VHH binders against RCC1 domain-containing protein 1 (RCCD1). Designs and how they scored, part 43

Target 1, 376 residues: RCC1 domain-containing protein 1 (RCCD1), of Homo sapiens (Human) (a6ned2)
Amino acid sequence: MAEERPGAWFGFGFCGFGQELGSGRGRQVHSPSPLRAGVDICRVSASWSYTAFVTRGGRLELSGSASGAAGRCKDAWASEGLLAVLRAGPGPEALLQVWAAESALRGEPLWAQNVVPEAEGEDDPAGEAQAGRLPLLPCARAYVSPRAPFYRPLAPELRARQLELGAEHALLLDAAGQVFSWGGGRHGQLGHGTLEAELEPRLLEALQGLVMAEVAAGGWHSVCVSETGDIYIWGWNESGQLALPTRNLAEDGETVAREATELNEDGSQVKRTGGAEDGAPAPFIAVQPFPALLDLPMGSDAVKASCGSRHTAVVTRTGELYTWGWGKYGQLGHEDTTSLDRPRRVEYFVDKQLQVKAVTCGPWNTYVYAVEKGKS
Below, E stands for the ipSAE of ESMFold2; O stands for the ipSAE of OpenDDE; V2 stands for 0.75 times the mean of E and O plus 0.25 times the DockQ between their complexes.

## First folded at step 21 (VHH; framework vhh_7mjh_2)

Design v3 (from u5 with S104E; at its last look DockQ between E and O 0.48; V2 from the best seeds 0.60)
Fold by OpenDDE, look of step 21:
Structure v3 (fold): chain B 376 residues (1-376), chain A 124 residues (1-124)
Amino acid sequence: as target 1 above (376 residues)
Amino acid sequence: EVQLVESGGGLVQPGGSLRLSCAASGFTFSSYAMSWVRQAPGKGLEWIGRIYTSGSTSYNPSLKSLVTISRDNSKNTLYLQMNSLRAEDTATYYCAREAYTDSEGYSDFGMDVWGQGTTVTVSS
């Protein structure tokens, strides 16, 4: 068993409520900051105003607008109004609890149900029972919704492996690596080439024949990563969260460029006659209703992805973190508040010789798990 | 222009009551959940409570007994009633618009518009 190198969690972005464990710091963190030292965190789920941390020892701790702690926790999923907690039972069964976020895990849950994990079919030799992560239940036959009814059944035929929820839509990855989506589609986040809602899980036909390894859902955009490391991204691109050209960022860039040109001290208006080569203005994309292939710099392969409300984070096979989209609160980790419509590598981890292993985005913040690079 | 303007802050004695108002403009007020947040000197932001589009409310448990949030959609105004004020309640109080509110009043994507705040000082 390769001795898992000791790792640490990092957080950056909006933290005005103290969402980040130990960040006694201001309303915003613009560069990755280590979370509280000594806590063996295995799960991070972030809402806008609070974050749920689960330790390997089974301790759940809430930080931010919601407080509280609980034991015997296997997983947690945080939303502004609701906290879903998967607790270990006395036997093989698990207990799913739904709490009001403001309850501080005191009193009685709003809802609770026993969940029996599906017996690992004998045939999957790779015993890593990727126990479904919340909001997908361990039995993979249902998921937790932030709205009543909290328990949402899934058709058994879907064979769900992973489920991610956006603001109005859901993405499901099945055991075969197929992607399904349903819910609201007004921003193209379903990936079916339309802006129409889908009430039931619909297969993404555009990805047919490809095997996906991971899905991520943002506010109104979606991402999947193939087994080969390709990134497919679709939905809303208001803030460049698809890494496609957006009008909003182009206008901001021109204003900054204009302001920078006026401040030359010596009064010479260097009219940078930027030769407007009559190149047709690169089309701005507001909505991408079909999966688009996104290339990372240097042809890097992706292995993990996560989405915030309007930003995207991807981990490469080599352990590099790339972020893009809305950056107003430093949630991109580039030591600034600039939004980006192109993938940019977070240099902090490279400079610190850290290998990124996982990324989890909240709406306005980002959490990263990284380990020290082995001395070759 | 989307704007929130808080009012009603001031000096109050311990045990006193105060009602804060937040006037909203530039957007359809009734379509958004609204929150109150405060910041004491030298401290971080503290969430006080939320009112949904339906009129239902959610509160910080630590403050639930001391505060009531209401709204008047006809006046585009949010209210915060505070009772039994203590020195620890000294803070700048902000009203904020929830960035995303669905048809059921649910919001999960933060507060995108803030007022300038109104200062409440509780002192004898």
Scores: ipSAE 0.684, ipTM 0.872, lowest interface PAE 0.8, mean pLDDT 88
Fold by ESMFold2, look of step 21:
Structure v3 (fold): chain B 376 residues (1-376), chain A 124 residues (1-124)
Amino acid sequence: as target 1 above (376 residues)
Amino acid sequence: EVQLVESGGGLVQPGGSLRLSCAASGFTFSSYAMSWVRQAPGKGLEWIGRIYTSGSTSYNPSLKSLVTISRDNSKNTLYLQMNSLRAEDTATYYCAREAYTDSEGYSDFGMDVWGQGTTVTVSS
């Protein structure tokens, strides 16, 4: 009696360094392709040139510019130069390791530290351990940075539930559903209405009164999803990664107001777009420094989000996947290399009667976990 | 239109030297870090090195002794100097714009603009 696993991982987008995305040949994959590596993958973490895979059995494998393996791995988080790995220890402690990516897990890590049980806090003498995903550590008292110092403490009052790192900024979701941001802000990615940097976590006042369930950080943009399924998005939009109008990606294609027509010497016509402060306005949003509400095309509720360098992916409550932003490596999953400033459903999963359960974006690729709908 | 155009490829003898150029247009060249990347026939991409907006450089350790990257911001041109070439250096060489403007640091977020490449063949 043959039996298939009910779910599988799929990949699409950039794979030019040999990262596994389907066949693993060529430089990019434009349509979701099943991953050949084992079906028991529970964590995918991708950087520009390599991807880390963790299985439920504790195997860590690297694919791409780095290739290596290790055991007893609970979690991994990849950046281009550094790989963070969380391993089970023999006792109650876990071991956090930071490796040079090119070492491929050979030799010694650059740095390692045992993560001990959290001491009792002032607000809760018994203490509460919270499961976390790197870069947030399991006790929610610290996170891993791609730069020294690699271990960065968090104030216990924050009660962090999730932490995501973009290229220059951090987003933190606390246990009450509040969102904090800090780091570089020059593209509005902090969401405070200014372009100033913040050295310490700062609460997003614009989201007060709402309860957020998910955060995601991209190159220079930020996303959160409320408990009721609403999407709030902010930061840089020059590639359409906010799903807000951008000058170079407008799907309606029409030029602003009125095109100027000019006659050549031979009597033929030439058309050119207007474009200057003394011409028709050029409707676009390059930077959104406050959270903006984003509606999906069918009004679907979102439950998960992930961001790459210049693209965004969202999973809906009904298991659909929407993507938008820069798509020139095929990382939007629409069988082309078109960029979009509007959410578009990835039809592959609908056509295959698959329900998407998770998404994780590398900088220029997308990995998706999906199950057959008949197995609900 | 944002463009990168490589030139200077061709046939070279083992042990020889070659200088590749990359002409940039359609964007503010001086505001971007730039990289060289190569691809040998039938193989994946191999990153060669990067030059930051400051003019400082970072190289693939395995190629560091063979290559030098420079830029001339007044000419919007990126250069790759290669010396002591070997048969295994036969490849198509691409210039690429780093997706983010920085002067130093980690390169976690890749490249967004590529040239069409120039082919270098190293044979006797």
Scores: ipSAE 0.600, ipTM 0.830, lowest interface PAE 1.6, mean pLDDT 82
ESMFold2 (binder alone), look of step 21: mean pLDDT 82; pTM 0.821

Design v4 (from r1 with S56Y; at its last look DockQ between E and O 0.40; V2 from the best seeds 0.55)
Fold by ESMFold2, look of step 21:
Structure v4 (fold): chain B 376 residues (1-376), chain A 124 residues (1-124)
Amino acid sequence: as target 1 above (376 residues)
Amino acid sequence: EVQLVESGGGLVQPGGSLRLSCAASGFTFSSYAMSWVRQAPGKGLEWIGRIYTSGYTSYNPSLKSLVTISRDNSKNTLYLQMNSLRAEDTATYYCAREAYTDSSGYSDYGMDVWGQGTTVTVSS
């Protein structure tokens, strides 16, 4: 019998502008919801108000504050104001286009350039996932920026394999599994032990000797996953997105290790006590400027990671999905709006006997590809 | 305890004007860019515009001629002035805090705090 790829995409989190994400419960979906059946999606790229979907047949569709479609698309990458699209042009080279997001793919792009195709081994735009996904260009000699100049050269000696953009920073994974970062650093998101900005790619010295397989960039935090399944995470933690202790989550959810109270008008309350004699304030981490090793529950190995503005998602080798961080739009997928400072498994997929194969986070939502257990 | 509370909604005649207010508490209002967003019955959210900490404003091009956003940092209050109102402007109007303004002055990273909204009905 012919091999099938049985699976579906699911979405959860913010969808207030009409993004395809499932239930129309106002602005947000709190549990994974299946996306439209029968559409063979191979790329999801989401911004705050819209999501770009690329199908294996090369169709690009926009959902949310912008809605539109285009054909012959190999890849797309969405930011709130700009959409980058890689298309088959009228010649043998691929065509990189940058569109104003509000144009909904109508009229002319803001900018377009033919780009040199990769040597043999480039992915079929209708087939498997493309190597060197946007914002990294297929030639690995440049990347797309959401702000002009849109074309940003990379030194050839970097030998880039993957590039991810956060809100103010970039992460680059090279062919040897080394990680570089640059851009803004005021939240520790560069991982160099300082809050200084870096104008050019700078090697993460703290990770030398390790071989990384994936990088992910969030709003103001960074993640990488080693070939052996270890997670390294750094940057901003005010929302618990590093899975390190944070004060703010004690006020928001059930992850509280202690109770905290404010002074009332009568002046009678004490703050941060689990008891009077042992109620010293527990330390919390607001910023982690060096990579920290993160252990998942039960010692599970990670294989994929993705970051939103203030949340993190990880897929394990056995097909489990863990999420943590800011959850007030339901983007953690736990049937509530609780924020977490530690990894929690998304039980929906376990309950439905699904194995998670891919995750991609928008800034305030999460998209997941999952297959039925026992299927190839 | 971060809160945004809108007021000033109600019934108004076509062609009329209306000023909405949004009272902020529980955070340093002057340090955040703020937005107005609306939702017509049965429709999704529609972004109206943003006012930065500098006082600079940016508007949805479809609404730019109809609205003016201002702020009074001494009163922790955001305002939306609407003119020449039409039936299609019937909606619930929300104020929202921009989630982040980066060091380059960009603030298109979404909203993290919302008010409960005030309803405007434009009808004869």
Scores: ipSAE 0.742, ipTM 0.895, lowest interface PAE 1.1, mean pLDDT 84
Fold by OpenDDE, look of step 21:
Structure v4 (fold): chain B 376 residues (1-376), chain A 124 residues (1-124)
Amino acid sequence: as target 1 above (376 residues)
Amino acid sequence: EVQLVESGGGLVQPGGSLRLSCAASGFTFSSYAMSWVRQAPGKGLEWIGRIYTSGYTSYNPSLKSLVTISRDNSKNTLYLQMNSLRAEDTATYYCAREAYTDSSGYSDYGMDVWGQGTTVTVSS
């Protein structure tokens, strides 16, 4: 049994409600901060205003705008209005509960159902790839929706392995590594080359023949990671969340550059005649309605991905974290509030000799699980 | 310009009542869920409650008995009625627009616009 190196969870980004992003009393954390909650956290699900933490011991704890605790919890999924909790039953059956987030886990759940967990395949030592992670139910025949009806059936033929929910869309990974999407498509987040909505799960044809290992869904963008470590990304790029050139960031950069040039003390307006070489303005991409291949710096392979409302995080095979997109609240972890339209490595983990193992994004924050690099 | 402006704050005695208002401008008020948040001196943000586009309300359980949120879409105004005020309710109160509100009135992506706040002081 490879001695699981002791790991810790880190948080950064918006924490105005006390979402346990560290000891700071601030509304935001710009660099990774260790969570106060002990090293025993196995699941993190973040809504905007609160975070659900599940320990290996089965304790659920809510931090932020919602409070409360519960025992015998296997998994939890947090949204602003809804908290889904998977609890261990007295027998082999599990109990799925849906709570109002504001209930503090007191009283009666809004909805509850017994579910039979599929036998945990023996082979995932890291316990992370458990088929049926919320919002996907353990039986993989349904998922939890943040709005009524809370129970959403899935066709058995889909053989769902993973399901991620964006603001208006769903992204499903099946057992064969195929990707399906449905819901709203006005930002190209479905990946079918159109902006039309899909009422039923539709196969992403652009990814046919490829085997995906993981999917992530943000507000209005989507990410897949292939088994070979390739990143496919599509949808909305307003804040550079696709790591594609965006107009909004270009304008901000020019304004900062203009302000920096005016402050030269010596009164000589060096008109940097930036020779406008007639280079065709690099095309800005607002919407990418089909999967685009994204290369990480140095050709790194991705193994994990997560998406916030307008930012993206990816973990490499070597245990490095890359983030990009909207950074207004420090959710990119670069000790600033700048937004990025290119992948940037979070240096904190490198400097601390930590290997990142997992990443989970809330809408405006990021949580990371990291372990100490083994002394070679 | 998108703007929220709170009003109605002031000094109130313990046990008193106060009604806060939030005037919205620069956006379609009726299309957004709205929230009230407060911050006591030296403390973090506390969520008070939310009103959806449908008029449905959700409250912090700790404050549910003491507060009522309402809206008048014709006036682009959000209201917070507070009763039985205590010293502990001393805070700056903020109204905020929910960043994303779907057709059902559901919001899940935070508060993107905030007012400047109005201060409520509960003191004998």
Scores: ipSAE 0.649, ipTM 0.861, lowest interface PAE 0.9, mean pLDDT 88
ESMFold2 (binder alone), look of step 21: mean pLDDT 83; pTM 0.823
ESMFold2, look of step 22: ipSAE 0.699; ipTM 0.874
ESMFold2 (binder alone), look of step 22: mean pLDDT 83; pTM 0.824
OpenDDE, look of step 22: ipSAE 0.491; ipTM 0.796

Design v5 (from r1 with Y106F; at its last look DockQ between E and O 0.43; V2 from the best seeds 0.54)
Fold by OpenDDE, look of step 21:
Structure v5 (fold): chain B 376 residues (1-376), chain A 124 residues (1-124)
Amino acid sequence: as target 1 above (376 residues)
Amino acid sequence: EVQLVESGGGLVQPGGSLRLSCAASGFTFSSYAMSWVRQAPGKGLEWIGRIYTSGSTSYNPSLKSLVTISRDNSKNTLYLQMNSLRAEDTATYYCAREAYTDSSGFSDYGMDVWGQGTTVTVSS
């Protein structure tokens, strides 16, 4: 049994409410910061204003706008209004509870149901690789919705392995590695080539014949990672969250470049005659309604992905973290607040000789689980 | 231009009451959930409560008994009624627009617009 190297969780991005355990008084963390030392966290679920942390010992702790703690917790899923908690029962059954986020886990849950967990697969040390993580129920026959009704049944034929929720849409990965999507489609986040809503799970035909290993859903964009390590990404690209050229970032770059050119002290207006080579302005993409293949720098293979409201994070097979999209609150981890329309490696983990194992994004922040690189 | 402007702050005695207002402009106020947050000197942000598009409210449990949030959509105004004020309630109070609100008034993607804040000082 390879001695599981002790890992740690890191957080960065918006933390104005104290969403990050151990985060000081700052509203923003622009570089990865370790969470409270000594806490054996196995699950992190982040809403905008608070984060739910579950320890291997079964302790749930809320940090941020919502507070509270509970024991005998196996999993938790956080939204602004609702907190779903999977608790261990006295027997083989688990208890699913839905709490108002503001309840601080006091009183009675808004809703509760006994669920029979499917046989726990091998514990991914990061706790993220387990089939049936919230919001998908352990039985994989339903998922928790942040909106009433809280319990959403799934057709048995879907054989769900993973389910991720965006703002208005859902992505489902089935046991065969097929991807389904449904919900709102106005930003192309469903991946069917249209902007229309789908009321029922629809198979992504564009990915037919490919086997996906993971799905991630952001605010209005979607990501899947194939078993071979390929990244497919689609939906809204307002902030470069698809790693495709966006107009908003091009305009910001020109303004910064103009301001930087004016500050040359020596009065010589170096008219950078940027030779307008007649190159057709690279088309800006606002919406990508079909899955696009995204290449990471150096042809790295992806193994994990997570999406915030307008940013994306991917973990490579080698344990590197790449982030892109909206960076206003430092949620990209590059020690700045710059938004990016290209994947950029988070150098913190490389510099610290850490191997990233998992990533989970809140709307405006990012959490990462990393372990020390073994001395070869 | 999308703007929020808080007003009504000032000096109040312990045990007193205060009503804050937040005037919204530049967007369809009725289509958004709104929140109140505060920041005491040297402390982090504290969420006070939220009002949804439906008019339903959610509060910080620690403050629930002391605050009431309401809205007047006809006036594009958000209100925070505070009662039984204590020294610990001294803070700058901010109104904020929720970034995403669905048809039910639910928001899950943060507060994207903030006012400049109004300062409340509770002192004898």
Scores: ipSAE 0.442, ipTM 0.776, lowest interface PAE 1.3, mean pLDDT 87
Fold by ESMFold2, look of step 21:
Structure v5 (fold): chain B 376 residues (1-376), chain A 124 residues (1-124)
Amino acid sequence: as target 1 above (376 residues)
Amino acid sequence: EVQLVESGGGLVQPGGSLRLSCAASGFTFSSYAMSWVRQAPGKGLEWIGRIYTSGSTSYNPSLKSLVTISRDNSKNTLYLQMNSLRAEDTATYYCAREAYTDSSGFSDYGMDVWGQGTTVTVSS
């Protein structure tokens, strides 16, 4: 008789405000730790000091510097100053609420608006509609911003499927697999070859002819994954979050980063733009303003990505997790506080015979959903 | 070497006052927002407040009446003035560098450099 353990969530990285991703008395967790055993969590959204958990039954719970719980929640999205909550209404409309984080879920929200439910089915013939989660609204015609105005309309012609917010920029994936970016660009995070800001969504011409399946936005960097499993990455690299060489990291023992830099040198000067780095003339990359192809070790295909402020995580088709970037809180999951400018597999899941199914990064931590290998 | 060093902690009687200092080195102090954070024994971190590059401040509402944050960019020093101290203010007090200050001066993106902390004990 088979005894199955359900899938479980794991957390690692910063937890100093008491957010549930560790059980110690420390400020950080360096190795994946199970959390909320037995709770059927379907959404994790983390900010610097607190994390929001949504269960399949509609319960929202906060952990860390903010506390509280609410029912009938469909989705939540946490930023440090604001919590966005999508709740079921009495009619066909959903209720979008924006709360100040310190008083979240108590008293009155800062702002609330009824929104129209998302249309189903047509974007993914194999399953349910793929309009994404907050900050993209179910109608796919608006998104929530952590800064006023909180409700931001999107042109219907964009046909948005997914939208991700970095600290100062936005990425949008449309129904055709095209990527748009806008917002601040000073670290090359928009991917247009310049450091100029964009006030309106602008198509990434460098990805023309490719079909993207997922986007992820970090603090000041950007990632997308193609339907064929290729990773494209751009923006700020001071901490190695692009998996490109940085001045501050120790010797590079892997060849993966070298191949990415060759694609980055396509006909142009070695040093392309300035950035947070000092602009060294040799192989260091401070800012990558164009999408760069990134190969994972062993040629693995990517299916999902997520980004924190200065780190990147990718899930492969076979259920492996790779992380890189700033690691001083242990958010890379390698049992140390080492930063990396190359992808490294998180061995914990391999050693425990777990298949990673989802990853969600907070700014300085990482949350992972995994199941036992052998489940079908 | 980027470094933050707190000082000024010690034993103080209830109702007393204390001024903590944080000496910064190894980076351009005036270009960063800075925070004070404390941790009572057996508890998680509690954010006290932030001072921006402009000199403007934001405080944890529960502590605002007890604390004042200031900075002296010419000395690369951050200060925390605490008044009317109570036993529950016993904690290790840390200064921390905000990880990023954007073009609008906003800096609530977390912290990437911490001091070792200075201990304040409020007891008879």
Scores: ipSAE 0.704, ipTM 0.881, lowest interface PAE 1.2, mean pLDDT 84
ESMFold2 (binder alone), look of step 21: mean pLDDT 82; pTM 0.817

